# Ledger of designs, part 21: VHH binders against WD repeat-containing protein 86 (WDR86)

Target 1, 376 residues: WD repeat-containing protein 86 (WDR86), of Homo sapiens (Human) (q86ti4)
Amino acid sequence: MGGGGSALRVCADHRGGINWLSLSPDGQRLLTGSEDGTARLWSTADGQCCALLQGHESYVTFCQLEDEAAFTCSADCTIRRWDVLTGQCLQVYRGHTSIVNRILVANNQLFSSSYDRTARVWSVDKGQMSREFRGHRNCVLTLAYSAPWDLPSTPCAEEAAAGGLLVTGSTDGTAKVWQVASGCCHQTLRGHTGAVLCLVLDTPGHTAFTGSTDATIRAWDILSGEQLRVFREHRGSVICLELVNRLVYSGSADRTVKCWLADTGECVRTFTAHRRNVSALKYHAGTLFTGSGDACARAFDAQSGELRRVFRGHTFIINCIQVHGQVLYTASHDGALRLWDVRGLRGAPRPPPPMRSLSRLFSNKVGCAAAPLQPA
Key: E = the ipSAE of ESMFold2; O = the ipSAE of OpenDDE; V2 = 0.75 times the mean of E and O plus 0.25 times the DockQ between their complexes.

## First folded at step 9 (VHH; framework vhh_surovatamig_d1)

Design w2 (from v3 with D107Y Y111K; at its last look DockQ between E and O 0.42; V2 from the best seeds 0.00; counts 0 for: pae E 4.3 > 2)
Fold by ESMFold2, look of step 9:
Structure w2 (fold): chain B 376 residues (1-376), chain A 122 residues (1-122)
Amino acid sequence: as target 1 above (376 residues)
Amino acid sequence: EVQLVESGGGLVQPGGSLRLSCAASGFTFSDYDMSWVRQAPGKGLEWVATISQDGSETDYVDSVKGRFTISRDNAKKSLYLQMNSLRAEDTAVYYCAREPEYYMGWYNFDKRGQGTLVTVSS
């Protein structure tokens, strides 16, 4: 492995930047979506490309990998579903009139957000649009979904929650909560004075956390629309968020990550070391991993805040990171996917072991939707 | 409307020099750090250099240190890249970008302009 010196493998087959990385639920496959207009499937066991997903006519902005299907969205205004075994395109979802920025597959539904100022839900199996969510005054950058079974059972809340709720964040400075079954806007979450770049849901608590170019994070009750808290200590755009139990982690253009108590808004830790924006973050087993515009990933002890390792090798911003088992995966606009052994944080990298996990782990970015929660 | 217009590219022999310029309009130029980013044909983006709002701090990718100099003129709303000792590996389309916007993702291309092509070939 002569590539990056500290990476177990360097997967450089893409001929353009990698915008997003998705792991399969069983941890056996990776999906990357690229500026070269393709997506690729990779084996985690040997790092080989298993399939090239060709068909998009512009860059692939985002992707999500399921057990038997891969999903991609693109600046060509389409979403595609692909068979993971054959690489065959099974469905094209047409209707958006501009860049499709994010997608989310949940509850046998496909959700999408777009620069055309709409979000949409589609039947995965039939390929037809079920609903259009129109009302944002500018690009819809991010989305998250709360399923009907995750919502309260009171008669008023259940009617509002029939079919689940979609939450969207926009460059218009608002987030909106939509009733998926009716297509109606249930709430508009007003308070940000800049674009909403990222959002995550605390589904049991019915709380959305939004991060913005106004340097704040805000917590909202998605049922009532009430602003619950404002998190104000960042000095630059909040680019990415992750919710872990009752802790919020935020990555910022101010070159820091902060950890906050979700319930009180108190900032309990600040992580410093980055020379540029923090573009990706992921908590795993007591370690906080970050990706940065300085082209380095980093590992911190989450409790103490101490920097444990710097992962060098990329040449541009790390758009997405994932951690699964003992392997850190980094995807960058330099066109490379890198795999790192995180077992040996104090020394040379080791080959990745076979891994087993019941989780799908995602990192948020500028304009990113919250990752799907694991099934119970 | 934010606009960034790159110029100064062209064909040059190895060892030669070029000076790239970027004219900025539609925003308060002095409020932003600025960067040069390049893209070789069929490759992903590579960050090249960044300069702070007031010009007091600069940073470069290792492969261009000592050969490239980033500078800015806030009165003229202009960003520059002096490129000396050019190599074939420097062949790329060069874009100027304002921070933190390029950290928010490349697919917001409308604000980065069309770039300027630098070809280093014998």
Scores: ipSAE 0.249, ipTM 0.660, lowest interface PAE 4.3, mean pLDDT 83
Fold by OpenDDE, look of step 9:
Structure w2 (fold): chain B 376 residues (1-376), chain A 122 residues (1-122)
Amino acid sequence: as target 1 above (376 residues)
Amino acid sequence: EVQLVESGGGLVQPGGSLRLSCAASGFTFSDYDMSWVRQAPGKGLEWVATISQDGSETDYVDSVKGRFTISRDNAKKSLYLQMNSLRAEDTAVYYCAREPEYYMGWYNFDKRGQGTLVTVSS
């Protein structure tokens, strides 16, 4: 039973639960968003808080850290851009009329989803809303973006490709594919019987994977709108998804993580050991890391499914996990960010299969038993 | 509107017992797992116990195992926490909570009551 190693660092400066954790592209900084209405920037080198981002009038629901700026969204219906060096608010994006649930920054565009049943796209620099995506009948929860250059150069795709495609998931049980340039709904993905809680894109394959409260994962062609596959083995809400090397990992309220072949929909592995819902997951270098409502993080061998380590220390649900280098970062609704050493979890490189010594193939000395020449 | 109202807190000596109650309204109580969580002064939230919809399964944080018992009465739309052998470290505001609706991987703790204060002191 591998000794639950103590955290390297406990960062408990937030005065409320942490809702999300974002890692900078260079891996040098972390951004946390909290129920206390603030965000904090942290150095990954020493776990020190570098900046307090104060300005939201309600809890921060989500955040994204870029190299030059930090972005936060809030229940105060606003999105904020922050200077990562000074901690100053650079821009406030106003327009949503309810809780902003998720944001995504890509190609100098800011995408947002909200309980106001809309998704929006903003110019990062100008702070102006460029498009509003209306059509969902209920709250928009999750979103993903596919850039134009990732879309096939088909004539139909060229018109659609101007600005890329936004995919949204909603509590209305649908996902929608939007043309960013026109703001028009390209496809409505119908099939789920519950809220779409999470989604990931396989951009090269033009496939979206959606997870739902109906306990299913569904694969969709984002261009045609066709449902390609249904993954039906979970017994609870699918809360989080990750796509890695043509494998889909799903975390569920049924206390399991499942690994699926993206192409066939076959469940190849189930990870068990959680006492409550799986709220977060992250694949890194052959190890699957999970966060749970049982306040524990876990490391599994992704190939064998074997539990390698349990990280104990949080006192409430782990909402988000990040991994960089040899450090696991966990953010919890207990208000703490914890850093963990994950060295040694890399399964010993399986010794290369013993080179079957090709030598044994040659000794089939077919002894040509010379038939004795019967004397004439 | 979802309402959760906690009661039963108070001052108790170490080794004493308390029974907390939570009255639920505004939703189908039997359709949800229910939990107790607590917040000690100057500390973050801590999960304490969970009970399944039908009451057939219970789970506890390790520090309260063997001392606390979570139960429910679906007919009365009530959740209970029997606390025995109370310790100073059990001092906290206790909240009744409906198991969260999960959105975007974050915990929405809006579906909790006002809490009831438990103080364990000599």
Scores: ipSAE 0.360, ipTM 0.747, lowest interface PAE 2.1, mean pLDDT 88
ESMFold2 (binder alone), look of step 9: mean pLDDT 82; pTM 0.829

Design w3 (from v3 with S35H; at its last look DockQ between E and O 0.45; V2 from the best seeds 0.00; counts 0 for: pae O 4.8 > 2)
Fold by OpenDDE, look of step 9:
Structure w3 (fold): chain B 376 residues (1-376), chain A 122 residues (1-122)
Amino acid sequence: as target 1 above (376 residues)
Amino acid sequence: EVQLVESGGGLVQPGGSLRLSCAASGFTFSDYDMHWVRQAPGKGLEWVATISQDGSETDYVDSVKGRFTISRDNAKKSLYLQMNSLRAEDTAVYYCAREPEYYMGWDNFDYRGQGTLVTVSS
């Protein structure tokens, strides 16, 4: 009877649902974006709100917290950069003509996806749009970036490599690979029969994994555009993906999480116990954490698949989760951020398999039965 | 186009009863789990109840267990919420919601209606 541990803290200062939660690189701060049109900075030490980020004219769809700045995007078609100490808005990025759905900050560049069917890249410091990526026929939902230095030094890659590659997923059923430097579409990844909802990159392998409403995950070579694998075991939309080493974890509308071998596409484990869609997942130190539409978070042993703990307390869908140290952070459409103690979930290190005492190998004295010399 | 239209809200005294209705159109009603959610003044959305596609399974938030009953008529494409023993804390706008295929914020999807206001006041 896994005692549903009480939350360490409940942060309910938002006046609307929380759409996203971002953890600072140092793990000391959290950023939440909300339906109330605000973002909030929180201290992980005590769960206190450090700053209210107010300025968006509509709900915040996504956010990313960096060391020196916070970034938010909104249904008001803008992106904002904020000072993490003062809470002041430093920059407004204008150009999108519809909802900005996702943002990503990398190499002093800000990438954005929008319902206006475009992705864009901005100079963080100058606030100017440097490139617009046009070509999707519908909303751009998700994006991922591969830096130039992560790309193989192949002659074809050198031209593509000057600014890195942006990969986008769209409701048009395609993913696209863009050359950031030129703004040109390098590849269109066709194969999904539904919207591409989530995307993760295996940068060393030059592989993209896309999840779709067609209930499949697909692996793609981002350079050649070739579909490498199709993962077909889910029975609902693939909502979220995480790549951990050589394993892909997928959360689905079919109420399951699946673990796949990235290289073969084999499903090695299915995590069950959710009563609704799996909306978020996070792997941490041998434990898989999930958030669900059933307003519960769960901890599973990632290796065995065993449910270890259920975190109850939210009253609506958990949209995002983060883990740092021994604390699980859950954000929900109920407007609350909850902190949970996850100590003790680490399965007892399995005692190293007993060193098979090498001693037993030696005793097979094959007794050379000396054949009796038949007397002449 | 998916349409959900709630009705039956109103002013009721503590301990009173209301029955909410939701008329669904624009999709195959019987293929989806259906939900009631509510938003109290100054609060976020709260899940209230769920009913399975065929009506065989129901679930409730703890605060309404034993008091509220969710039901559906697939032939009429209708969802219902019988609310008994109403309390002041039940005051909220109640929304009928369809199970989404994916979650991108409830306000961004036409998976819920305009809502009906329930006020419990003495």
Scores: ipSAE 0.017, ipTM 0.510, lowest interface PAE 4.8, mean pLDDT 88
Fold by ESMFold2, look of step 9:
Order: structure tokens, then C-alpha cells, then sequence
Structure w3 (fold): chain B 376 residues (1-376), chain A 122 residues (1-122)
């Protein structure tokens, strides 16, 4: 009973909290971004630190790892691109005037959101800002991207869909949908009565799901701007979301995770065990993994809701988790990256043989692009 | 403008007691859960205790249960940690911290004081 598993490996090289963790698409490397102003690259094969990425002058707030490049953003108002093999800084993206909170690399474009009330898109190679998305009345916390090929090819939507759509969530209580090619705001998604903390996209359905400090999740048609559903059962801020096929998983400051039918808004399961907020979620092969402010990660059987394992060892908040193969990775504000053996945790049967629908999930605060670049 | 100022640290013998205080200003103190977090020399941050907005719920890391008591006075905008039966492993810098508003990861420890040093030594 209760049995905490010991970590396979504890990686304690950072001299400050780890704010975010990103897994490379090929599953060979991890990137951590830290309060110590550095990022680090790690091998998934042996857990060894492969590179120290130095240059930021304040917290690394978020990061995303690609196969050949690492991307970091910071409270120093910049974004940096790094060579994965050498650790050399290849580009500094300047222009934001406050904390860069989130970034997203998708379709050879770099998107960013900032406390300066803007989002931006940048040419990855040229380092030049391509568009500024201005219109939010307060901090832009989160973003997601729907690529042009994921949008309908109807005559009335084709020009709006060129270049894809960026969806942003803000402390002003709105989400906004932007035409990337023009920079114009396509829709403002109004309904939340609190900050929009997290969002995920169902790209085939053209639907955004937003989570808020108002304790609700809302579903929106990103083309029309119509509010489709309100998910009301949480009793605290909705901090993170995970979309798996037609199910939405949400982690909350009310110390629970809930599972919902995306199409109806029906809450079909509540997962309880956490002593503090649930800030990280990852669904993998029938198992729901969570990270919490109580310094524990947990694994639940997604179908039954049964708690299968508690991962004890961290001493402070788990900010981010990832799963690849049979390893759970947890990153904490205690400064450690931990690797856990999850062999033997079983859930729902594996779906049909094609790999295409299995290409999600890295982080619950990063949108569409994270889903297509999956370790599973 | 958010400011948290810890005090009450110092040198104490094993088995001794200390009371830490944290004075808060620049925000509505009663609207936030509050925490004590510590960092021992050469180690990472460790959550110690949490108290809810109205003080009705508290929680502690197992290593301090029964020895430490967190409390708050919302009228004085103050947070406290009564530390009894102190041990050498309690030696650390102790930080007063406010619950994050947006849970972005980096902001989980952004609203904190400078810390107060507690040294438990013979």
C-alpha cells in the first residue's frame, strides 16, 4: 500500500528549480530550463547531461526541444535557439518587453507569448519577427497553433487559414484566434470570468479547450468563435489540460484531475489522491500520469480511475512531466530531474497499428504542435 | 510591490525551539494560501508547510509533522512557523512564499522573501 517507487536516476546538476522539461521528437534527448538561468540537455539512454546552455540573464521559463535545435525563453525578455550537438547559441530573438512565458515551434515558425500583452511569430532561421499579435488587454499566458493543412479548405475559410491560426489565452479572461499570415485577430473567445491559464486544440474538430481561474473549461469553435460547451465541476483553477482522442483530462487547484467527454462536456471520472494542485498531466498507453504541488507524481489507470503508483522523492513542486517508452520523467522546483521506471503499469489496450493518431503529448500548456511531435 | 520579509532565524541547540515570522505587504494577504519552503546547504528547495487562506487547513512534510506548526494572522498580514524539537537536519534558509496565481511553473516560487537562516548546532 502507498508504496513509493524509487527513481531510476536523479539528475541534480541545475542550481535552481526546473521550470520546464521537453522531450525531443525522436525520444533521444531531454531539455530542462531552470531558474538558475541555464538550460541543460540530457540523454534518455543513460540520463547523462550532454550540454549546458548558458546565456540567459534570468529564469528560463519554458523550453522546447527539436531533433537538431533547442529553444528556450526567459524572464530576460528573450528567446534563444541552441545547437543540440555543440550547445552553442545560434540565435537570440529580441523584441518582447517583458517575461516571455511560452514558446512553440511549429511549421518552421517560432511563436511566443509574453507578459508584454503580445504574442509574436518569428522566422526560426532569420531571427526576425514576422508578426506581432496585439489586442489582449493583459498578459498572454498560453498559446496553441493550428497548421494550414489542419484547417478546412472551404472557399470562405481559405484566405483566413493561410499560414494557419494561432490561439492565445490571456489573463484578460479571453482567448483569441489570430490569422498568422496577416497578423489579424480572427476571433475573440469571450466567456471566461478569470484568466485563461491553459488551452489545447482538437485540430480535426477545429475546437479549442480553455481552462481558467474561474474553475471552468470551455470549448470553442476556432473558426466561428462560438462557445460550444462549458465544463463545470472543478472547484478551483484549471491549471492543465490533456486531450486524448475524444477525452479531455484536466488538472486543478482543487487537487483533482477530471476526465470529460469532449463532445458532450460530461464529467466521467474524478481522480483523487493529490494533497495540492495538479499542475502536470500526461496520458500514455492507458495510464494517466500526474504531477502535483505536493511533490509527488502519480500513475492512475485511466479507465478505472484506480491509483496504481505514487512516485515519491522530489521535495518541492513538480512543474512538468514527460513519458517515453517505459520511463516517466519529472522536473521539479527542487532542481532535480528524476527518471522513473514505469514498466508493468497497464491500462487500456493499444489502439490500431497505424502510428499517426499516436503522435501526442508533451505538455498540457503547449498546443497543437506538441501533439504531432510525440515520443509515443 | 509584493514583499515578504522573514525573521526569527538564528543559532539554536538540538532540541531547541524557534519561531519564524513573515511580514507580508503589497497584496491582499487573506486571498492566498501561504507556504514555508527551506533550502539546506548544498540541497534543493524543500516544501515544509502550507496553510490555507483562512487558516482552517494546514499540511506539513512528514519530517516535521508534530514538531512544526504553521499559523497566520490575516489582520497583521503575518505568517508564522513554530519550530520545536529542532534537529541538525532542520538547518536551512527558510523562505516565506505565496501561492502562485497562474501556475506557469517559473512563478511557483517567484513571490518569496530573502529568507532567514536557521542553524541547529551544538
Amino acid sequence: as target 1 above (376 residues)
Amino acid sequence: EVQLVESGGGLVQPGGSLRLSCAASGFTFSDYDMHWVRQAPGKGLEWVATISQDGSETDYVDSVKGRFTISRDNAKKSLYLQMNSLRAEDTAVYYCAREPEYYMGWDNFDYRGQGTLVTVSS
Scores: ipSAE 0.772, ipTM 0.910, lowest interface PAE 0.9, mean pLDDT 88
ESMFold2 (binder alone), look of step 9: mean pLDDT 82; pTM 0.825

Design w4 (from v3 with D33W Y111K; at its last fold request DockQ between E and O 0.52; V2 from the best seeds 0.66)
Fold by ESMFold2, look of step 9:
Structure w4 (fold): chain B 376 residues (1-376), chain A 122 residues (1-122)
Amino acid sequence: as target 1 above (376 residues)
Amino acid sequence: EVQLVESGGGLVQPGGSLRLSCAASGFTFSDYWMSWVRQAPGKGLEWVATISQDGSETDYVDSVKGRFTISRDNAKKSLYLQMNSLRAEDTAVYYCAREPEYYMGWDNFDKRGQGTLVTVSS
């Protein structure tokens, strides 16, 4: 099982930086979205480009891949849905008036966040906006979704609870919790003194974790709006978060990753080695993978903090990473997608899973990294 | 509006020197790390050098270490790259880039200039 930082394949077809990557649920395909205004589908089996998704009129900011459909959003103010088999554009979602920064497909709903100060939910199949979530005073950067079956009864009518809760983070320094069915703002999560950059939910516990340019992470009860904890050890913007059972991992512009006990706020480990900001995180099977502005990805033993491997080859910042099976996928502003063999990287025993088992829901909870393993 | 304007590129012989400049406006220059990023013909973007807000920390890609020096003048809102002992492989368009404010991925190269061409040829 030898293996290290050598790439299995370098996929260099894009003619601009790769801003995001997404792996299909079945693990068969990858989707990349690029500054060149296109997205591309790739086979994980051989690394070949299977389709060029052409139609956006500006850079593709973010993407999410499903088994039969690909979704992209763009600085052209639109979202597009594409057939993964034919590469044809099936739907254009119009209505945003500025950059669409993030999207999330969950519970047969399409959510989006935008620099136009709104989030929106759209009918996936009809292409029409169902609700507009207006109230943020500035750009909406990030979002996460809690499904209705993960929520207790709310004080709102059953109709209001049927669509679940959307949580949004904004450059206005707040996060907001929205009732999807009604469009009403349920809570405003106030406390950050800087932009909310990243957001992750612990759905069974109804806790949101937010990371900010104010160098803090904050935990919130999304039902009551109560600030539960403040995590204050970082010395720079908290760029990305990963929640693994009862542990929070955070990547920062201070060039470190920190691990925290979610329930107490205690910082239990700091991972050092990065020469620039930590732009991406992914926990997998006892290993913490990172992507950095120094153009290197890294693997650490999550429990001990020991650096196990450095993945060199990219020439500019790594925007997004994903891990599936024994392969690390890295996407960079150098325009390349790289696949790395990570077999033989074994870490400490994994933390126990969340109280719930894996499920078929997707969530978009890490600012630069792929979605986590789903509960059963 | 953030604006970065590079200058100082040109044709130079191998072993020669050039000094690139970048004039910054529309933001508080001293609050941000700054970088030089280059793109050689037919290649992807390559990070070259970066410098901290006060200039106390610098870092370079290995291929230019010892030959290039990044510096900044916060009073003049200017970033510089002194390039010595130039080689043919240094031929590229050189961009001045600011650290992103929100780190959304797509914005990592958003705050940059139009670039200045450096050609190293005998």
Scores: ipSAE 0.770, ipTM 0.911, lowest interface PAE 0.9, mean pLDDT 87
Fold by OpenDDE, fold request of step 11:
Structure w4 (fold): chain B 376 residues (1-376), chain A 122 residues (1-122)
Amino acid sequence: as target 1 above (376 residues)
Amino acid sequence: EVQLVESGGGLVQPGGSLRLSCAASGFTFSDYWMSWVRQAPGKGLEWVATISQDGSETDYVDSVKGRFTISRDNAKKSLYLQMNSLRAEDTAVYYCAREPEYYMGWDNFDKRGQGTLVTVSS
């Protein structure tokens, strides 16, 4: 009877469901975005709300917390930058004409995706749109960015990669690779027969992994546009992806998480304890944490696949999870942020498999019994 | 346009029974999982029950197990929630919700009706 550990803290100050949770780079703060049109900054030390970020005219869809600023995007078609100390709105980024779905801050640039079928890049400081990425035929859902220094210095890539590459996923069934500097579509990744819901980059390998409503994960070379692999074992939409140590973890509407070898596409493990869709994943220190539509979070041993703990307390879908140190953070559509103690979940380091003493291989001294030379 | 219209709510005494109905239109009802969710006064949304496309699979929040029964009639494009042994804590606005395709976290259960109020009071 796995003792459903009680939450360390329940933060229920939002008046609507929490759609996203972002952890600060230093792990000291959390940012939540909510259906109530607000975002909140929280201290990880005590779970107290440090600031209320009020200004959006509709629900907050996504948020990202940086060291010096918080960023939110909303169904009001805007993105906002906030002072993390005062909670004041510093900048409003206007230009999208529909719901802004995702934002990403990288290299002093703000990237956004929208239901207006565009992605955009903004100057963080100036608040001006620097590029619009137009070409998707439907809503842009997800995005990822590869910085210029992570791209190969090939002459052909140098011009194309001066500003890095933006990868977007869309409900049109494609992912696109964009040159950030020029705004041009570098590659269109075609193969999915459903919406691309999630995306993760293997930056060193120049590989994108996309998850789709077609129940597949696909690996792509973002430079050539070539499809490298298809992962086909899920029976429902692939909702979330995480890449860790050349392993791809996928959460699906089929109520499973799967672990895949990134290089071969082989499914090496399936995690099956969920009662509903898997909505969030986070790998941390040998433990796989999951959020689900069944309102529970779970901790699995990532190597064995064994369920270690179920975190019960939310009353609705967990939309996002974060882990820092020994604390799991869960954000739910029930309007609550919960903090959980995850101490003791580290499976005892399996003793290194006993070094098969190579000694036993040598003992087959096949005693070549020298046949006695019969005396002539 | 997707429409969900809940009905059947009302005032009931503890231990009483109530049957909620939901009329669905604007989509292929039989293609979707359906759910009941509720919101108690001053509380967040709570998932109550879900049912598969053909009704072969059902699931419930633990607090209502053995008391509530979700069912559907695909021919009538209707979802039902039979509630027995009602308790004060069951007081809430109940919503019929179409299970989303889970494109985004914020679009979860965006397709729900206006709700019907269930009040359990002596």
Scores: ipSAE 0.680, ipTM 0.877, lowest interface PAE 0.8, mean pLDDT 90
ESMFold2 (binder alone), look of step 9: mean pLDDT 83; pTM 0.839
OpenDDE, look of step 9: ipSAE 0.503; ipTM 0.816
ESMFold2, fold request of step 11: ipSAE 0.733, 0.742, 0.736; ipTM 0.894, 0.898, 0.897
ESMFold2 (binder alone), fold request of step 11: mean pLDDT 83, 83, 83; pTM 0.836, 0.835, 0.836
OpenDDE, fold request of step 11: ipSAE 0.536, 0.508; ipTM 0.827, 0.813

